VHH binders against o26223. Designs and how they scored, part 7

Target 1, 191 residues: o26223
Amino acid sequence: MKLLWTSQHIKVTVHIDGKVSKMDVLEAIKTRRSIRKYQDREVPEELIDKILDAAMCGPSAVDERPWHFIVVRNREMLEKIPEVHPYGAMVKDAPVAIIVCCDSSLEKIPGFWVQDCSIASQNILLAAHSLGLGAVWTGVYPLEDRVEGIRRLFSIPEHVIPFSVIPLGYPAENPGTRDLFDPDRIHLEKW

## First folded at step 12 (VHH)

Design z11
Fold by OpenDDE, look of step 14:
Structure z11 (fold): chain B 191 residues (1-191), chain A 123 residues (1-123)
Amino acid sequence: as target 1 above (191 residues)
Amino acid sequence: QVQLQESGGGLVQAGGSLRLSCTTSGRTFSKYAFSWFRQAPGEEREFVGRISYSGGSTKYADSVKGRFTISRDNAKNTFYLQMNSLKTEDTAVYYCAAEFDSYIYPTDEYDYWGQGTQVTVSS
């Protein structure tokens, strides 16, 4: 077991053998926060595999599964991402980032790929959190400059659309939990 | 500051059951994850089990899996360790601990500790 420290000195135990404490799905959803500060520690490949497995478990329109994933560990590339993604400053501090992309050639129904890739991205966030990692969804699509920037940087084909950049790492911050339940947003039977 | 107080310890025969309680002070009970630890004479303190703040997730040491259950009652600001099929090896001082804003189990960092309660399992 390896102990990891957050900025609040919370020690989390990471099992080298890939065994992690179980987190129920509701807890994962409720306690997940965007994490933008990371420890100077590498993320094991095993965890990335689990995260990507989760990313591919979401539904997609007519099962089109249009998603592709670029796993970025190269330090130079990570440091370049903020140059084309102004809101991605934290990416340079992460040990790894996942770029979620859509292969438009896999679309069966136009337009649903946004939902599909959103689901995949959210699953990445939840899986990462459940595994003791911190992550944040940095939007690429639909901002043209970001899309093209990421495309060029990673030599992504034109038929493939970068959708999100998700840096991941062991968290070096603890923003706490939120209760975002709003009964005013719930309508019964009709608006 | 959260104060933890264990209760329910005592002498029990092997194969018996015992339920420990940990009562917490304060109004933020629901924000804490809770754990049980135990320390036998001459041994290091060891993790027994943990329950998340939501109560939806639990983790147990292999030595107590299937025999011990942790639960919590937010209305009572109390969480519990139900110990079944007790063994002589379970003899120890049992400690409860509270952790705020934890990501995953287990952790060695806890914000608050109880004073402990003695559990003795006789043959």
Scores: ipSAE 0.000, ipTM 0.208, lowest interface PAE 13.5, mean pLDDT 86

Design z12
Fold by OpenDDE, second read of step 13:
Structure z12 (fold): chain B 191 residues (1-191), chain A 123 residues (1-123)
Amino acid sequence: as target 1 above (191 residues)
Amino acid sequence: QVQLQESGGGLVQAGGSLRLSCTTSGRTFSKYDFSWFRQAPGEEREFVGYISYSGGSTDYADSVKGRFTISRDNAKNTFYLQMNSLKTEDTAVYYCAAEFDSYIYPTDEYDYWGQGTQVTVSS
């Protein structure tokens, strides 16, 4: 059953000048885009704190909250990330990156940490966007080469699993709007 | 590396139709989202429309909604901008763009642009 959803075109306003905008949650979700170009401008610590706060507000399986965050501002380290993460090329151009990790010792139920860290990562993206920043989710897990690369680079213990690298900065691009709604992906009651 | 090339531009009368094509190089056409942009003289480049990598979702600027349609042909590594009911204000250089919005795949480049094709709508 094709749900005829009248997609409201949401104009994506990317504040290229780095202005903090207030937007509601639906607006943030609908207008968020991956941003891979950044201004030569530092991100205030206060914004990072807000983003990390948001990252920790998501649900987790049985409230296990297995996530850890590495905040990377060191230019040398940022420049090294692309060497172990091919999709992370833009990280070298970002003023800051957040590495989302799972401490497996905090898991109450095995396997749900992927969901937990995904939620945290998405919240980082949404929060960044709502604060006038651009970000992109660069996946680390479950690709072993990326996992081990990031692990070694940042001396991450074996019981901690790097999950994603998220560069952030004031956006230097405006990728425009997207409507990703697909009624063909919606099934009523059964497949 | 993805290279994009626009074609199909030209002169058309107001009320007429034109179909632009963007041909992409490479083997990963299906992994990219595609967009059309346009830039009129003295104006900033503006978003025209979008089609997802799957082709399942599209979006259009308000100014072209109902008149323009974007589609893609993965077999031809080409996506299209069908422009109907053209207006003089649609006169611009039209650019196609590819965006890789996936956290999974490695890439060296993230935004690809064509060279543009001129569309002129006469009164």
Scores: ipSAE 0.007, ipTM 0.230, lowest interface PAE 9.7, mean pLDDT 86

Design z16
Fold by OpenDDE, second read of step 13:
Structure z16 (fold): chain B 191 residues (1-191), chain A 123 residues (1-123)
Amino acid sequence: as target 1 above (191 residues)
Amino acid sequence: QVQLQESGGGLVQPGGSLRLSCAASGFTFSKYAMSWVRQAPGEGREWVSSISYSGGSTYYADSVKGRFTIARDNVKNTLYLLMDSLKSDDTAVYYCAAEFDSYIYPTDEYDYWGQGTQVTVSS
């Protein structure tokens, strides 16, 4: 039985007016896009708090919750991030960025922190989107040059691993929605 | 146009019961958590009760817990509040409010509001 998932075109009404568009979780997931252009508009601290709250609500291996977050608003620092992160060019244009890190000392089971921080990062993206912000996940780990670059730039201790840099801001672009559903990627019972 | 219209308010004696209704139109009712909020004269707004979009979860203020029952009919686009064992302190204008969220915590942030219906509990 091929479940014909009819792609319901979720009309993402991007309310341009900076109003927090309330959306349900499925809508947020389906309509989220990477945003790399931002308005010249500050992001309220309250929104960052909400986003970080969401970031910390994800599951983690044996509830280890190894994540730490660096909130960066300093323009000089934001402008330096692209120097150590080649794909982070948009960070310099964002009013704020969140660096997701792992404190390895909090790991209970080695290696699962990547999953934990990924979940946290994704929650940041979803929360941002649901709040009318645009964001993009720029990967740091596992690229050693990026890891070390970000570490040095932000004086991150050796036992703490920078995982991702997520610039955020009010979106200045609308990439539209995509249907990413691929039934060929679904295997029933066996591969 | 979004409309929330409350009804069922009135004058009742202490210990009496009322059933409030809120008729919703102009939006997808079944996607919204619904709440009752009341405001007594000279007081601020007080959250009374909320119900999830599906009706699967209900929440009550301590002041009304065990006495009030919130319900909804998503086919009829109607929110209800059954109020039993009414007290003088329950006297207020009761507002229905809608929030586009399945997880409702007591909040003052609602997307839509009704005009309210007066409930007066007096001997």
Scores: ipSAE 0.015, ipTM 0.331, lowest interface PAE 8.0, mean pLDDT 88

Design z31
Fold by OpenDDE, second read of step 13:
Structure z31 (fold): chain B 191 residues (1-191), chain A 120 residues (1-120)
Amino acid sequence: as target 1 above (191 residues)
Amino acid sequence: EVQLVESGGGLVQPGGSLRLSCAASGFEFSSYEMAWYRQAPGKGRELVAGIYSGGSTSYADSVKGRFTISRDNAKNTLYLQMNSLRPEDTAVYYCATPWEEITYYGMDVWGQGTLVTVSS
């Protein structure tokens, strides 16, 4: 079944007017894009709270919930992040960033914390998008130089592992929509 | 440095043909899915064609049967053969990696685009 790329112009109406357009979960998932350009506009704390609430609603292995979040608004700190994260240049332009971390002392089953923090990170992206914000997942773990750089920069304890840095802001770009459906990745019953 | 450079655009009459090229550098081209986008004046950017890792292709309905996306991994080049061009195909055409989700490496790569004008 050659699924035709339906050019559904999903008008992501970025309501500039701060009205949080309610979108359903499938719409949020399908229309979400990485946003790396932001308006010179502050993100209300209320929106960050909602995003963090969403971040903590994901499942985790045996309900271990190993995640911690650092909310960064300080301009100096935001500007320093690219120094230890060379592919995080956009972070300096964001009004806020969330650093997702794992407290290893909370891990009940070894290795599942990566999945837990990934789920949390994805929920941050989806929630941000649903609230009219743009965000991007900048990978920290498992790159040692980035892990240690972020650790040092934010004085993160050794038992806590920085996982991702997610800058957030009102979008100043529209990368458009894309269809990522690939039928070749679907196998029925067996490979 | 990861780079995409489009070429092959120009002025063509309705019904004519063009072949666009996208030269990739700075990354393992063969490991990535690629796509062509276009942006017409006053319109948003839209996906035109994609080529999947398995070699399968997908097209926008508006170009299906007229455009063909292909790649030469040995040359690190993406192609778009455009036949039976129409005035509505007038746009700046971009090649890109559709993989933009997690920034580990600067893989959100767009070229500068190449202008295609279809006019009598």
Scores: ipSAE 0.033, ipTM 0.416, lowest interface PAE 2.8, mean pLDDT 87

Design z35
Fold by OpenDDE, look of step 14:
Structure z35 (fold): chain B 191 residues (1-191), chain A 120 residues (1-120)
Amino acid sequence: as target 1 above (191 residues)
Amino acid sequence: EVQLVESGGGVVQPGGSLRLSCAASGFTFSSYALYWYRQAAGIERELIASIRSGGSTNYVDSVKGRFTISRDNSENTMYLQMNSLRAEDTGLYYCATPWEEIVFYGMDVWGQGTLVTVSS
């Protein structure tokens, strides 16, 4: 049964020279989709490193950079995540997941860590997409049950807050493109 | 459960017209954008028209001037008026919503589609 993996036309121009052609930033943003089906294929560590590099390049409030990342490849742990994250079923099918966390001890101004970790999470999604991977943002914070579930599962200290779980893999689906631009949400000078 | 059900497809002659409907349920219809996709045989599914919650619309070039997307929030129904149909418009037409971006597993909400056949 040739699983016709509908290759997302991610124009990953795989240049013959092994260099993953860099996707244009606007293209990455416009064409990114949540991917919840993955190929039975490992993600190279080099790609994870690039993704995490991107994750750490986002701005943070007063440069507090409160984020930590847990990279999960262990199959047993990946399979356990859905037990504490009811809407994270796809995580068990991914070859790898990144858990974005906030170290509250690194906060300089209270509350901005949500924005900081959101930026990091979004950069993970964009970077993954630009590298020919599929990913999805599964929210952990602010749902207490999920937060505590992930905390316990990964023995995360009390001062560290799990924020998101992002499974990644080579995509085994193509949701297609969207058009989310809404002029009705744009107000000039005033509401 | 979010559900989209397409209808209105059929066989039509070139130059003819069809009106597709998409009946939606399981979510606040008026709050979400909606899309029409189509998939021809051997071709990837393509977005052809969109309508925002506020009513603004967009079309791919191939259907501009011929197709009109609209919505009736009171009926939770989206429409696609297709005029001046061409053979290349033949395909399975799907209704979709950005709801599929929600972190829920399996929330890709696609209807079963409705078949449009344009032939002499």
Scores: ipSAE 0.035, ipTM 0.463, lowest interface PAE 2.9, mean pLDDT 88

## First folded at step 14 (VHH)

Design F1
Fold by OpenDDE, look of step 17:
Structure F1 (fold): chain B 191 residues (1-191), chain A 121 residues (1-121)
Amino acid sequence: as target 1 above (191 residues)
Amino acid sequence: EVQLVESGGGLVQPGGSLRLSCAASGFTFSNYEMAWYRQAPGKGRELVAYISSGGYTDYADSVKGRFTISRDNAKNTLYLQMNSLRPEDTAVYYCARGPHESYIDYSFDYWGQGTLVTVSS
């Protein structure tokens, strides 16, 4: 049995037997949307592993790789995340969430960890999408209340900074496609 | 030009119902997140209900279970069904356009002129 979500220029095919129709990189980038509704279906560990592998494949400043990942499947914990993350209401309905964190002790050049964790987060989103999952980036850093809330909730050490919460699941919505290309943002040779 | 035009407001008794509509034009409605805000007299504007382009919805705690946000992309129209209305729901209700996508918070860049909802016995 195949689950097919189709809309204008967005097609995701998921096989119940675990086979997934793969996307090329450009397709994944162009068709990815934030998904906030999920099926009542567990995400296989194998897919999470692939996603986390992708998360760690991005570049980082001087190869500092400061990222850590908390994989959350516990229903109680997922339900608590919205209490400290007002933009994370959908997390309670997701079968799994990944919290991207920075270990500040691994930072070699100050300030670049934000870029590093952003790259990791985006790779999670793209990988998830390419695997037939839906995900959404819910920003934690630099909002102090969210940072501290997530820190407390997951007993994250002081030197580790929660950066983003990314719920994942099989999509139960299809936001459609969007066109964000803006030629006015392209400058040739000079501004 | 981006336009949002609210309608459906009026006077209603407590426990009554109203359905607000927002006619959108000047942009690809289906691609945008939308929301309803309200502003009561002497109070700040507050988010009432949010709907993503995909149909995900979120509500203020004060209206959960009573209000329903929906959209008809074919009609470029946003709706707010308001049931079990209370005096404290009295406010000017605004339709708002958000981004295509956001990872921080609900953010909106265009607003309608608003429609007045008065809940009074």
Scores: ipSAE 0.690, ipTM 0.858, lowest interface PAE 0.7, mean pLDDT 92
Fold by ESMFold2, look of step 14:
Structure F1 (fold): chain B 191 residues (1-191), chain A 121 residues (1-121)
Amino acid sequence: as target 1 above (191 residues)
Amino acid sequence: EVQLVESGGGLVQPGGSLRLSCAASGFTFSNYEMAWYRQAPGKGRELVAYISSGGYTDYADSVKGRFTISRDNAKNTLYLQMNSLRPEDTAVYYCARGPHESYIDYSFDYWGQGTLVTVSS
């Protein structure tokens, strides 16, 4: 066990075991990058379970929790996703992808499911990163051609809306961090 | 200030080769996705090749197997090796700096001035 400074004036616990490290939440948010190259290595089911557990921990409008997740490991299906998702070419190279969906029958207040599924999608990215995986959010909704294509490919019923496709795996690239803080976006008291 | 300066364009016969370069300055080059776009007369800009900060590459179907995108992060330079050139490759080629983190599509916030490639017999 080793204590590291990951953000000002905090102490964190990390495990130096080569496979999994624990990461401060601010560090995870600031260091997560979109990863589009993956090792030829399976992702254990246990890690997918942890990621989806984290995805379901997010808040939702009036606690509606409208999300459903399709876990895709089948090679043939992963290879077909780029046929209907023009910016999802890396999905064919991923060991697994998660499709985040909204079941509209679970909506309690119309129109907030987009925020709900966005929260779940970002939690997937952060959880994957904290577990030593790389992932990228490839948008589906509201682009109708992508929505239609993914719905058709995975036999998603009409009342269920595919929101995002998130390929993930052990990373085979290591993009650097960037300083994105922009004080001009901060408005005190008024615009 | 962000600057992207393309070079290496010119007149080439069909079947020939050309290598484009893009010198980047004013930002941390290694942290950004980069792309080459081209624009033929009377057409919109189209993606030719894309390269992530970590080296993932993607190509337009029309250039696969003929063009190779690469980057030298130590020299802040993006390259496009163009082989087996055809008349339909004639266009102004632009170096573009991609988004930090996009979830929807390839998009770009800075563009170079372009370099003309003419392929003709």
Scores: ipSAE 0.469, ipTM 0.741, lowest interface PAE 1.6, mean pLDDT 88

Design F14
Fold by OpenDDE, look of step 17:
Structure F14 (fold): chain B 191 residues (1-191), chain A 121 residues (1-121)
Amino acid sequence: as target 1 above (191 residues)
Amino acid sequence: EVQLVESGGGLVQPGGSLRLSCAASGFTFSNYDMAWYRQAPGKGRELVAYISSGGYTDYADSVKGRFTISRDNAKNTLYLQMNSLRPEDTAVYYCARGPHESYIDYSFDYWGQGTLVTVSS
């Protein structure tokens, strides 16, 4: 049996036997949407592992790879995240969330860790989508209240900076697709 | 041209109900997140309710359990059912379109002209 979620431009096929129809990278990029509503269904650890593997495949400044990941499945903790993260209301209903962090002690060139963690976060989103999951990037850094809130909640050391919270689950919403292509943002050879 | 036109506002007694509508045109309504905002006299504009293109909803704490945001994509219409209205709900209510995905907060780029809701005995 297959569970198919479709919109005009988004197609996600999930097999009951755990097999997921893979999509090509361009399709993943083009069809990915923020998903904030999830099924009451656990996400297999194998999928999380694949997602985290993808998260670590991106480039980083001078290969500093400053990222750390907190995988949160505890229901109580998931329910507490919205208390310190106003944009994270959906986290309480997700079966799992990944918190992307930066270990500042691993930073080799100042300031690039934001790009590194952004790349990791985006790869999480794309990987999740390609695996038939829904996810949303809920930004933590650089909002101080959110950073400190997440830090306290998860006892994150001072030298480690929470960057994003990404709830994940099988999608229970079907958003449409928006075309964001803007040719006016493309310049040939010169501005 | 993108247009949002609110309707349904008016005078209502405390404990009463109103249903606001927002007629959308000039874009593929079903593909966009939508929201209701309100602005009370002398106060800033605040988010009241949010609905994703997929149907996820979020509410301000002050209206949870009383207000319901919904959409009819076939009619290109956004709704706000307001029950158990209170004097503090008095405000101009605005419909808003969210064209972009934001990882920080809800983002909106188009607004209606608003409809006045007055809750008074």
Scores: ipSAE 0.721, ipTM 0.866, lowest interface PAE 0.6, mean pLDDT 92
Fold by ESMFold2, look of step 14:
Structure F14 (fold): chain B 191 residues (1-191), chain A 121 residues (1-121)
Amino acid sequence: as target 1 above (191 residues)
Amino acid sequence: EVQLVESGGGLVQPGGSLRLSCAASGFTFSNYDMAWYRQAPGKGRELVAYISSGGYTDYADSVKGRFTISRDNAKNTLYLQMNSLRPEDTAVYYCARGPHESYIDYSFDYWGQGTLVTVSS
């Protein structure tokens, strides 16, 4: 049996200049791209609040909810991130970045916090996209040099593990979408 | 079939300039990030310059201010303008097709055959 692709009409409302905008969730997933070039324009705190609300809506292992978020707007701090994060060069050009962290003291099942923080990180990307923002996930964990560098830079305590750095802003680039569907990755009934 | 064909390599004196071209076919060029890599004799490939489908660029520290990556999506062509060339720039230069998305490092799935750049000492 072939997998049938149907549209799910789950809309997210956004208040932009008094207008309500809706985006189909499947469209959001398909059209979200990593954005590394941003306008010189502030991101309102209200949008960051909506993004972090969405991040915290994800499931977690046994409802452990181990995530913490550092919102970075300070220009000098954003400019220092590339010194400890080789893949994070664009962070210095972002108006804001979100650092997704795990508080290991909240961990109830060892090692599942990685899945938990991955879910939160992807929700941040999708929520940002639905609000007209662009973002990119720049990996930190499990690369120990990046983990320790970010921990030192932001005075993150030993029991808290920085997982990802996500710069975001109004996009100054418009990458297209690609058809990446690969039926060879789909197995019916068995491997 | 994805094809990447580099051209423009050659012998140049120190301080000289070259412009490399990469003709791309077999995919929607404008949708892909692209890069130039180089490989000196006996060494691994190293990233020289990266350009996203949307025009974001990143460079190796050793070439910043001297090299410029660009693309012409209408002509399916990637370029590398190399100025103020040095003997340490001697290498085979490869055009590479970048990933759709990556979160830890740049990764590439197709490479050209390369074009040799020799900067005489």
Scores: ipSAE 0.470, ipTM 0.769, lowest interface PAE 1.6, mean pLDDT 89

